# Designs tried in a protein design chat: VH-VL binders against a5d794r147to385. Part 2

Target 1, 239 residues: a5d794r147to385
Amino acid sequence: SYLLQVLRYLIEFELKESDNPRRLLRRGTCAFSILFKLFSEGLFSAKLFLTATLHEPIMQLLVEDEDHLETDPNKLIERFSPAQQEKLFGEKGSDRFRQKVQEMVDSNEAKLVALVNKFIGYLKQNTYCFPHSLRWIVSQMYKTLSCVDRLEVGEVRAMCTDLLLACFICPAVVNPEQYGIISDAPINEVARFNLMQVGRLLQQLAMTGSEEGDPRTKSSLGKFDKSCVAAFLDVVIGG
Key: E = the ipSAE of ESMFold2; O = the ipSAE of OpenDDE; V2 = 0.75 times the mean of E and O plus 0.25 times the DockQ between their complexes.

## First folded at step 1 (VH-VL)

Design v4 (framework fv_rilvegostomig_arm2)
Fold by ESMFold2-Fast, scan of step 1:
Structure v4 (fold): chain C 239 residues (1-239), chain A 121 residues (1-121), chain B 110 residues (1-110)
Amino acid sequence: as target 1 above (239 residues)
Amino acid sequence: QVQLVESGGGVVQPGRSLRLSCAASGFTFSSYAMHWVRQAPGKGLEWVAVISYDGSNKYYADSVKGRFTISRDNSKNTLYLQMNSLRAEDTAVYYCARDSYEWLFYGMDVWGQGTTVTVSS
Amino acid sequence: QSVLTQPPSASGTPGQRVTISCSGSSSNIGSNTVNWYQQLPGTAPKLLIYSNNQRPSGVPDRFSGSQSGTSASLAISGLQSEDEADYFCAAWDDSLSGYVLGGGTQLTVL
């Protein structure tokens, strides 16, 4: 399609010319990011890939996971009334209060790590049906930006990972009904929050090595199967 | 160790059906996509079909699309190929093979010994 | 007819270097990684090269692969008599939504 040629043009004349092409890509407001989103959302093979990858883990989350997976201690506390806080954590400012809050944070973090690794597992299983058009775009980004003296190979690989996770997969994780991945199941507030948590952690994996991002999810990053993300990228750019 | 064993081959008349099986052992069958590949007498390899680890996704070669159905039973560690409306051109040794989706590539890293299907009158 | 094009035969003498070519299109080799399979007479195929140029455990470093544009090559250095076999290239084809293989190259060690 003509959009593929325009996207290649924007890699060469927008991203390559930028002082910081990764930051430009991640902000999602440049012409390349806007057209990539439009193209991928209209691509039938992309919808098939996203459905194959995300339908089952999202449906399991909607049916099985009832816990609100907040990992920020202050936001966790604020979710409860003062009376509920006293029942759950004890007297505010006590050692018991701090300990009980940390126990809930730790429990939620363990559940969130298991959820994200489940999503990564499904991504691994379905890599073979990744759309050729998106593979071509990623390979063009890799080839074009690898020629830029100020960009290290690791930075270029990170940008390709950003494109795959932050710009393509994560939006579908957060809004699966909008992407047609699920249509028959309502998403309550707890489930939506948990999908947003999964999306944030997947974005953190894509943005590893940057100070930008949510520090409240950083402690979980060492527990993920990062080799899956590298293998996924290698399959995509190796074509 | 890791092993795949095909069965169900034989001689069948054109227009009839045959079901092939592939028994997997020595690995976690439910974690791998599986392929069927065939080889006509004295000819090269021809890919037939692939099925995802959970059976939700299936792809077929154009030559068999609409006639063959790939399926699996993860509780029995068994892969199947249901072949309908058989033609003389379907005469081949049929191999099952494990996909190497694990971390590295899309390809076939473990193969069975094959089972022979002959379509003739 | 095979979707990927290979020479039907190739030959060499022990110790020499032999290359086997594989030609495709933008929808297969041009967009996806290439695998190579070795088939010894009377046996099932064996994965020889994956991801264009990687060797599985147990494959000698005499075997190497390369890919450029819509073509790929398998190189066998220090050719040995046990290398006499059929060699097949393969890749996913986006336009066919399926895995495609070359017609095979019969390698004879003279």
Scores: ipSAE 0.000, ipTM 0.404, lowest interface PAE 16.8, mean pLDDT 82

Design v5 (framework fv_rilvegostomig_arm2)
Fold by ESMFold2-Fast, scan of step 1:
Structure v5 (fold): chain C 239 residues (1-239), chain A 121 residues (1-121), chain B 110 residues (1-110)
Amino acid sequence: as target 1 above (239 residues)
Amino acid sequence: QVQLVESGGGVVQPGRSLRLSCAASGFTFSSYAMHWVRQAPGKGLEWVAVISYDGSNKYYADSVKGRFTISRDNSKNTLYLQMNSLRAEDTAVYYCARGGDYEYYYGMDVWGQGTTVTVSS
Amino acid sequence: QSVLTQPPSASGTPGQRVTISCSGSSSNIGSNTVNWYQQLPGTAPKLLIYSNNQRPSGVPDRFSGSQSGTSASLAISGLQSEDEADYFCAAWDDSLSGYVLGGGTQLTVL
C-alpha cells in the first residue's frame, strides 16, 4: 500500500539521515512515528493481534484482586496513613521500619515481574498472527539501518524493539479501552496504576541496547525474560 | 543469607543418567531466572542452561541439547538438571547460579559452591 | 573453543595497572552487555563487573570495565597480591540463544 511505501521512505530519508535515529524514534514526534501510529491504529490485523495478545492478561488483571504495585519506597510509604505505617512497618526511622518497607517493595517487585513476564508470554504465543505489514516495516528498518556505518548492530536491534514495544504494544497496554481491547469493563485506580507499571517496564526493556538511562531503572529489569523479547524480534525480522 | 546449595553429584559410567538439585534460600526464588554452569578440571567456565522464572522458557548450550533437561519447582524453591546419556566430556564441577537484575539476567550474581560429576569407566 | 576470546594469561607487579581484553561479535558483545567474573583458586566464581562498567557492592574501585563495538576490557589499577585469580568475560549471544563466556585469563601477581 501507499502508506507502507511512505513509511519505507521515511526510514530512508528521515531516520537514516538523523544523527540519533533512536532518540528521534523514541520522541514520537517525527514524521515516521506519527505516520506509523496512524497506520497501525487503522490496521484491522493490528487490532486483531493486540486484542488476541492483550485482552486475556488485561482482563485477568482487572478481575482479580491485585495489590498496588508501587516499587518506589518513598511513594509506597506515602500511600499509608501514619497509623497504618506504624502497624505495617513499626517505628518511623528505625532499622525495622526500613526492613519492612523493603520487604513490601520486594514483594511488589516480584508480583510486577511475574505480571510483565505474563504479558511477554502472551506476546510470544500470538506471534503467529503478527501483522504482515508491521513485520515488513520492522524488517525494512532493520535492513536499512544495518547499512549505516555509525550505527552498531545492538542499537539497530534496540530501535526495532522500540518500534514493536514502545511504539505499538505499550500504548495499548496502558490505554486498552482507547484501543478497543476491552469494552464495558471498569478500570479502577489500582488497575490503571498496574497497567501503567507494565507499560513503563515494557518500554524500559525496549530502551535496552545502549548505556542510556538511570542505573536503578536498568537494575530492576534484570528479572524479566529478555530472551523472550529477543526471540520475538528474531521471528519478526527473520521472516 | 541468600544462598544456593547444589547436590546430586557423583561418579557414573558413560551412557548413564544423573539428576542434580539446587536448593535456594534467602530470596524469592520464583522471581529469578536460574542457570547451570560447569567447569571441567583445570579448565574455564562453560554455561550449560537457563530457565525463566516460571519455567516456560529454557535454553541450552549446543553441547548438551537433547541430553540435558533443566526444570524447577517453585513451590520447593529447587532447581534441577536431568543429565542423560552422560559422556566423559561432561566431567565437571556443576554450579547453580541466579540470574538477578537486568544487567545480570544473562549473567549471575549469586553462585552455589558446586557439586562434582565424574563420568568414567 | 570459547566463543569470546581472551588472552590465556596476564601478569603485573603490585601497584601496576593491568588490562584484560575480551573479543566477541555483533551477536554477543555487540548486542548485549558484558559481565566479568573473578575466580580465586579453589572457590566459586564471583560477579566482579556487570552492565559493561558497573561494580557490585564490595568490589573496589580499582576494578573497572569498558566496552566498544564487539570488544570489552577489564582494567585493574593499583594491582594487589589478592587480585591473583582467573578472570572471565561473559555476554548473552542472540544467534546461539545462550550465554557465552571467554576462556579465562589467569592473572599472576609477581
Scores: ipSAE 0.000, ipTM 0.414, lowest interface PAE 15.9, mean pLDDT 81

Design v6 (framework fv_rilvegostomig_arm2)
Fold by ESMFold2-Fast, scan of step 1:
Structure v6 (fold): chain C 239 residues (1-239), chain A 120 residues (1-120), chain B 110 residues (1-110)
Amino acid sequence: as target 1 above (239 residues)
Amino acid sequence: QVQLVESGGGVVQPGRSLRLSCAASGFTFSSYAMHWVRQAPGKGLEWVAVISYDGSNKYYADSVKGRFTISRDNSKNTLYLQMNSLRAEDTAVYYCARDFGEYLYYMDVWGQGTTVTVSS
Amino acid sequence: QSVLTQPPSASGTPGQRVTISCSGSSSNIGSNTVNWYQQLPGTAPKLLIYSNNQRPSGVPDRFSGSQSGTSASLAISGLQSEDEADYFCAAWDDSLSGYVLGGGTQLTVL
């Protein structure tokens, strides 16, 4: 496709020439990101891949009427009125209150880890039907950016992971109805929040080269099977 | 009752070291992240460091990175701050404070503070 | 110097309502909850508000907090003489990997 040639050109002359190509890619407002979105959304094999990968885990999430999976303790507490907090967690300022809040956070985190790993598992199972055109784009990004002395191999792999997760898969996880992955299935507030949590964590897995950040987030990321994402990326790049 | 008591402050010369202690009582110390916060004379509060409930994670303000070390001994219910290469700008009242849990980012119990003066 | 911006002073008369503002960025107030601390002259700070709008036991209901975008506010209704103190806003900052505080607002009850 002519669009593939233009995408290759933009990797060479927009991303490669940037002093921070990963930040530029993640912002999603550069010419490469805009054209990539248009190309992938119009690609039939991309829709087939997203449906094969995401339909089942999303439908399972929607059917189960799961808990609101908030993992930030402060935001979790904020969801409840002072009276509800007393009922759920006990006396404010007590050891019991802190323990009960932490138990709820830990329970939600465990559920969220299991959920995200389920999505990663489906991704691995459906690697065989990953679109050849998108595989070519990712391969071109890897080859072109690996020639840049400023960029470490880990940074280039992280950018390829960003392209696959943050730019292609995660938008479909958060808005499956817009991507045609599900139809006639209502998405309530709790389900939408949980899908957004899945999308957020998948994006954070793509960004995992950073050592600075929230200590709670760092702890959560250590529980995911990152080897499945790495194996998927290796197959897509072609080695 | 829940209580935090700081000790180890004093007057020291620039470039020297001091170790501050914070004795905890009235709660399960090993279940809480702990903070150090300081306040220079007539100035506002400045966060210094935090340590997780088990001591595995530590974070520092940029102004003290490489000079100060936060640590704890859960068997003794005690929090420590080792301050090396002290500067005049480190002169402050140092408070230890209990986090609501692990990294809930707010301090619900504070000690009375211990004064550190760095001067010649 | 402080990462979060507060007015250096505020004043009111008994019975009136006073509001203290706190401005930050997307890495702190925009992504994490805001806490407020009260410091009476010669004393250690006390937690006044946590999780944007929650009160610890023993804090009167005339103290309230709010947050919108990258800003937060502390409101004190029915102002009393014992409310004369310094007030600090605070939040975790993801970019700094640290807890940040405002410069403080000295409240005078006239």
Scores: ipSAE 0.000, ipTM 0.423, lowest interface PAE 14.0, mean pLDDT 82

Design v8 (framework fv_rilvegostomig_arm2)
Fold by ESMFold2-Fast, scan of step 1:
Structure v8 (fold): chain C 239 residues (1-239), chain A 122 residues (1-122), chain B 110 residues (1-110)
Amino acid sequence: as target 1 above (239 residues)
Amino acid sequence: QVQLVESGGGVVQPGRSLRLSCAASGFTFSSYAMHWVRQAPGKGLEWVAVISYDGSNKYYADSVKGRFTISRDNSKNTLYLQMNSLRAEDTAVYYCARDLYSEDWYYGMDVWGQGTTVTVSS
Amino acid sequence: QSVLTQPPSASGTPGQRVTISCSGSSSNIGSNTVNWYQQLPGTAPKLLIYSNNQRPSGVPDRFSGSQSGTSASLAISGLQSEDEADYFCAAWDDSLSGYVLGGGTQLTVL
């Protein structure tokens, strides 16, 4: 495909030449990111893979999950009126208030961890049907960037994971109706928020080493099956 | 316990060949007709081929006629699918399956293997 | 595409009865028996019904099959969440000298 050769060229002459290719990729405004999005969105085998992987867990979320899975204590509190806060958490500023808020945060975090692991499980089940052209692009990125002395192996693997999760899978998780994964199923505000939480955490799985980041988010990463994501990447770059 | 285990799948270029194997255990293999069924990514099941209990009769889906050959070795309890002139459309998980009745065939499939993945790159 | 025609989707709520149709021709369903296969996500297919209306050992009695003319139906009574799966009908086709399957019906339990 002509587009595949252009994407390889952009890895060589845009990403490789950058002082920080991961930052450039994650910003999503470089030529490689724009062309990759256009190519993957127009690729029928990519739509089939995304549908096989995401349709079921998303439909389950839309039908079964009604809890708003907020894990930031301050944002969680802000969802409730002062009168509701008093009833749910007690007197503002008390030890009991802090304890009850933390209990709700912990409950939501446990539910969110189970939900994200469900999505990872479906990803693992459907690795066999991952599009060959996208596998080739990721393999070219790994091969080209692994030759750069200033980039550690972990950083190159993280970039390949960013391409797979942040640039391909997560957009479809957050906006499944736009990607044609679901049709005629309403997505209410709570469901949309929960899909965004799943997408955010899947994207955070690309973080490696001692990199700076949100301490709360990094703490929750220890609860996920990261081995499935690593195995998925190994299959993709191994071809 | 009855078990079927497929092997031989992998990534291959268009026009190349692959040979799939299916190892049978826990039943009298030589008494049953055996099937190959495939499933392309995100798609439904597509029947590929059947071979009679003694290997004397073979039938194929039109999409694979002239390119695929089904065979068996009853002394080794093994079913084979030789796939020649592979095309992108042959990309699928390939299952072997046992026919419902001993000594007869085309009645359906009661025991299935876990499948082996074949990816034909373009 | 598929020689046998099934609706691409079906849905129901727990406890309901759901029916999945399968339409063919005289050379397949009209001349040969129909089988039904259940495929749970990420698993190999499982034989659910054979010889139009027979259940293998281990299949609950709430699953039943029927055949009339060139059409067949799978009925699931007392629908349960674990019934959420893809369902395929299949039959031998005399004209093609081969086994043919429907395109599959994705059953969603609401």
Scores: ipSAE 0.000, ipTM 0.359, lowest interface PAE 30.3, mean pLDDT 82

Design v9 (framework fv_rilvegostomig_arm2)
Fold by ESMFold2-Fast, scan of step 1:
Structure v9 (fold): chain C 239 residues (1-239), chain A 124 residues (1-124), chain B 110 residues (1-110)
Amino acid sequence: as target 1 above (239 residues)
Amino acid sequence: QVQLVESGGGVVQPGRSLRLSCAASGFTFSSYAMHWVRQAPGKGLEWVAVISYDGSNKYYADSVKGRFTISRDNSKNTLYLQMNSLRAEDTAVYYCARVYDILTGYEDYGMDVWGQGTTVTVSS
Amino acid sequence: QSVLTQPPSASGTPGQRVTISCSGSSSNIGSNTVNWYQQLPGTAPKLLIYSNNQRPSGVPDRFSGSQSGTSASLAISGLQSEDEADYFCAAWDDSLSGYVLGGGTQLTVL
């Protein structure tokens, strides 16, 4: 395809030449990112893959999942009125208040981990129908950037995972109605927040290097099946 | 509830050392990355250093590299800044601060909880 | 010098809209999200805006943030006397492998 050749050119002459190709890619405003988005959105096999992978877990979330999966204690508390806080957590500033807030945070975190692992499971089930054209693009990125001396193997793998998750899968998780993954199903505030939580955590699965400047990466990833995502990347690269 | 308290500041002569401490309470300290930020008298904020939740990753401002060392003791809920070879330019109020969410990711280092600061004056 | 550039001062009258600009580069604002901090006289800084345009709980909706290219701005509508403070923009800088802040803007409510 002509577009595939242009994407290869942009990997070689835009991403490879950048001082920070990963952040250029993640920002999503460079020529490669824009063209990749347009190409993948117009690709029939990509829509089939996204629908096969995401329709069922998203519909389950929209129908069955009623809990707001906030894991920040302060933001969780602030979601409730003073009267609701008293009812749920007890006297503000008490030991009971702190304990009850932590219990809700722990419960929400466990539910969020289970939810993200559910999405990973669907990804595993549908790896066989991953688009051949997108597989080629990811493989070209891996080959081209692996030849750059200043880029560690882990960073190249992380960039390829960013392309798969941050640039392709996660946008469809967060905005499934825009991608045609679901139809005629309302997405309320709680459901949207939970989809954003899933998308954000899936994006963090791309981060494995400590020297990338995010000191929290390890704690975010410790509870997920990272081996499944690594295996997915290996299949896509063509290993 | 959630609180950070700095200590260890004082008046010190150029070339000497000070160790700052930041005591954390009201949250799971071991789950959060922590920053040191300073402010010279009448000047703006200047970032000094950051340390990951487990202490495995550390980053420093160029002005302090090789002189300052950030560390933490998660068993004591305490953050430290060891300041060696102090210069007049290091005179400032030093704040410790917490990043607001362990799930925020690389692009957002926003600091939601700050201590009240401890003053370091480098002069005789 | 500060890595991010802000005007050293800004002013307005009660009820007015004031905007504070923040200019950076591709390695900071161009690649990462912007935070804004408010510092009242004699106090520690307070997080006012995170992730370019999000407000923590307790921050009035008259405060808003935006980002475009390598620049960001903080807008304060319905200016009040209590808003008189120093305002700092900040972002992670990929080239420096560190967090960078602007020099601060002293807002005077006339």
Scores: ipSAE 0.000, ipTM 0.414, lowest interface PAE 15.0, mean pLDDT 82

## First folded at step 10 (VH-VL; framework fv_canakinumab)

Design x5 (at its last look DockQ between E and O 0.60; V2 from the best seeds 0.00; counts 0 for: pae E 3.4 > 2)
Fold by OpenDDE, look of step 10:
Structure x5 (fold): chain C 239 residues (1-239), chain A 120 residues (1-120), chain B 107 residues (1-107)
Amino acid sequence: as target 1 above (239 residues)
Amino acid sequence: QVQLVESGGGVVQPGRSLRLSCAASGFTFSSYYMHWVRQAPGKGLEWVAEISYDGSEKYYADSVKGRFTISRDNSKNTLYLQMNGLRAEDTAVYYCARDRRWYDSYFDYWGQGTLVTVSS
Amino acid sequence: EIVLTQSPDFQSVTPKEKVTITCRASQSIRSWLAWYQQKPDQSPKLLIKYASKLESGVPSRFSGSGSGTDFTLTINSLEAEDAAAYYCQQYNSYPYTFGPGTKVDIK
């Protein structure tokens, strides 16, 4: 494939030559990232993999979980009217109010963590049908960058994982309609919000160890096994 | 299909008591806040009372506070309004209305209402 | 309590014309406002929630706008079946209150 050749070229001449390839990839605007995303979107095998992997957990999210999983206390409070706040949390400014808000945050975090773990489980389960072309490109990326003295192997693995989540998996999680994963049911605002939360957490798990991330999800990250997404990469390209 | 059916309305004298019922079906009753809303003949809508999922929280309009009691039996999927010390101004069609799961106090489903007439 | 007012009290409209109903709150209620339609001898029906979100099954000719204290319900092209009373309702604070209603008739 000509596209694969171009992607290989970009690994050699764009990523490898970059002073900070991780930062470059995180921006998502480099030629490699753009082409990788376009390439993956055009692959029938990728569509099959994404459908097989994400259909069930997304459907469960749509049908079984109707809760708005806000984990930012301030945003959580703002979502409710004063009357709602009163009946849910009690008197504003009271210790009870703070406690009740935190309880709701904790509950939402727990549910969100459970959802994300479910998604990760399906990812690991279906890696056997991961697109060969994407596997090859990611493997090439890993091999090439692992030979760069200034880059640690762990960092290279993180970059590969981040690429897969940011440019391939998370877009499909957030917009399953676009990828043909969901076609039989509309996605309401609550479900869309929760899907975005799942996407964000998955992405942050891929970037574990980085100072960059969404502050709203920091508390939730501590509830995950930090190696959970890394294990997915191991299955994709080997340990 | 969500259905709310009010009953118990009728003609009563001032000072008397009356108990209204609302039978719910087609949804998980215990997962929703429930409300009573009334409408005097030819007039607008007036919120009367609210009850939480398990009945632990109750709220009333000032016009009925101390006289009316809202309650529910989740095992029977039924909402109640006990009305004591009825007054002429309590004459209205009484609707039971479902709140949303998300504690939003707008009413997405209404019953057909039951008429309460208080007259000497 | 938060007092809601509506304008106009009554409106007689020719089919296909645009109808505008306003609701004003005595204090800010942000977007915690709903609109209801009540046809004669029927129970109220939810049209719009959160000031501008159309309830499922409601025709697209209905729309809501506004925030804070001033709100508007619009019927872009009035149909004969739209003859009814319309009420706004705030759920920002207890007690929950309704506007006095606007009656829309067909000429």
Scores: ipSAE 0.036, ipTM 0.613, lowest interface PAE 2.8, mean pLDDT 90
Fold by ESMFold2, look of step 10:
Structure x5 (fold): chain C 239 residues (1-239), chain A 120 residues (1-120), chain B 107 residues (1-107)
Amino acid sequence: as target 1 above (239 residues)
Amino acid sequence: QVQLVESGGGVVQPGRSLRLSCAASGFTFSSYYMHWVRQAPGKGLEWVAEISYDGSEKYYADSVKGRFTISRDNSKNTLYLQMNGLRAEDTAVYYCARDRRWYDSYFDYWGQGTLVTVSS
Amino acid sequence: EIVLTQSPDFQSVTPKEKVTITCRASQSIRSWLAWYQQKPDQSPKLLIKYASKLESGVPSRFSGSGSGTDFTLTINSLEAEDAAAYYCQQYNSYPYTFGPGTKVDIK
């Protein structure tokens, strides 16, 4: 298709020629990023893959009776009234208050990690359904950028992960109704918040070692199934 | 499923005492904060008292403080309100109400109420 | 103590029309406000929490909005069974307080 040819051209003449191609890709405003997004959003096989991969874990999230999985202690405290805070945490300023807040943060973090690992598991389960044309363009990115002396193989792999997770998967997790993945169930405010938390952490996995990463989430990055992400990437690149 | 049944209401003279009970079923009573809320005939709702899930913390509206005592017996799944020094303005239907979760501070289940009338 | 006021005290509304009830707090309670429905000779029923979050099993014609000191309960397309008194309740701080109520009748 003409768009695939343009995308390959942009890998070679926009990304390859950039002093910092990963930063360019992550900003999302370069021609490659814009066209990749448009191409993938218009690709029927991409919609089928996203639905097959994301529908079930999103539906499971929607039926669970959960509160906001907030992991920032200050934002977590602000979600409760002063009366509620006294019941949950005790006297403000006390050691008990700080301990109880941290216990809730840790509990929410554990739930969020389990939820993200569930999404990663469905991604692995549906790897064989990944669209051929997207696989081809990711493979072309890997091959072309691996020949660039100033780019280490690890950085090239990270760029491919950025493309797959942050530019393709994450937008569909955050806005599943926009991508046609969910049409028969309402997404309430709590579910939306938790989907956004999943999307944020998936994006952070793509940004390992980045200056733009959220420091608050980096402490939990070692708890994710990074080997599953690497295995998915290997299948995509190897095609 | 969840049921709250109040009892112990009646007609009493001013200055007398009365004890209300609320029998709870269909949920783990000992995991919930419980409340009493009253409604004078033809009037609005007034929160009366709160008790923590283990009974260790109790809070009262100013209008009843020092006269009413909220208590619970988790082995019997029962909430109580001891009302001493009753006054005419205490005349109301008294509802037993469940805190939606132990910390939410709004009420998802209410009993049918029991009428307390204070008159001479 | 946080005082809640409601308006109107009473309204008679034609079926299928919109009902708006306001609740105002004497100080900011952010979004820590609940709404209850009490039908004649019945116990109160929770409709809305956190000012705008609908309780499960409550019809979608009910909605809530507002924050700070000004809040509204809206019934779009009033049904006959919605004839009731409506109360707001703050849970910002002790003592918890209710608004005085708004009675809604079918015209």
Scores: ipSAE 0.402, ipTM 0.802, lowest interface PAE 3.4, mean pLDDT 87
ESMFold2 (binder alone), look of step 10: mean pLDDT 92; pTM 0.942

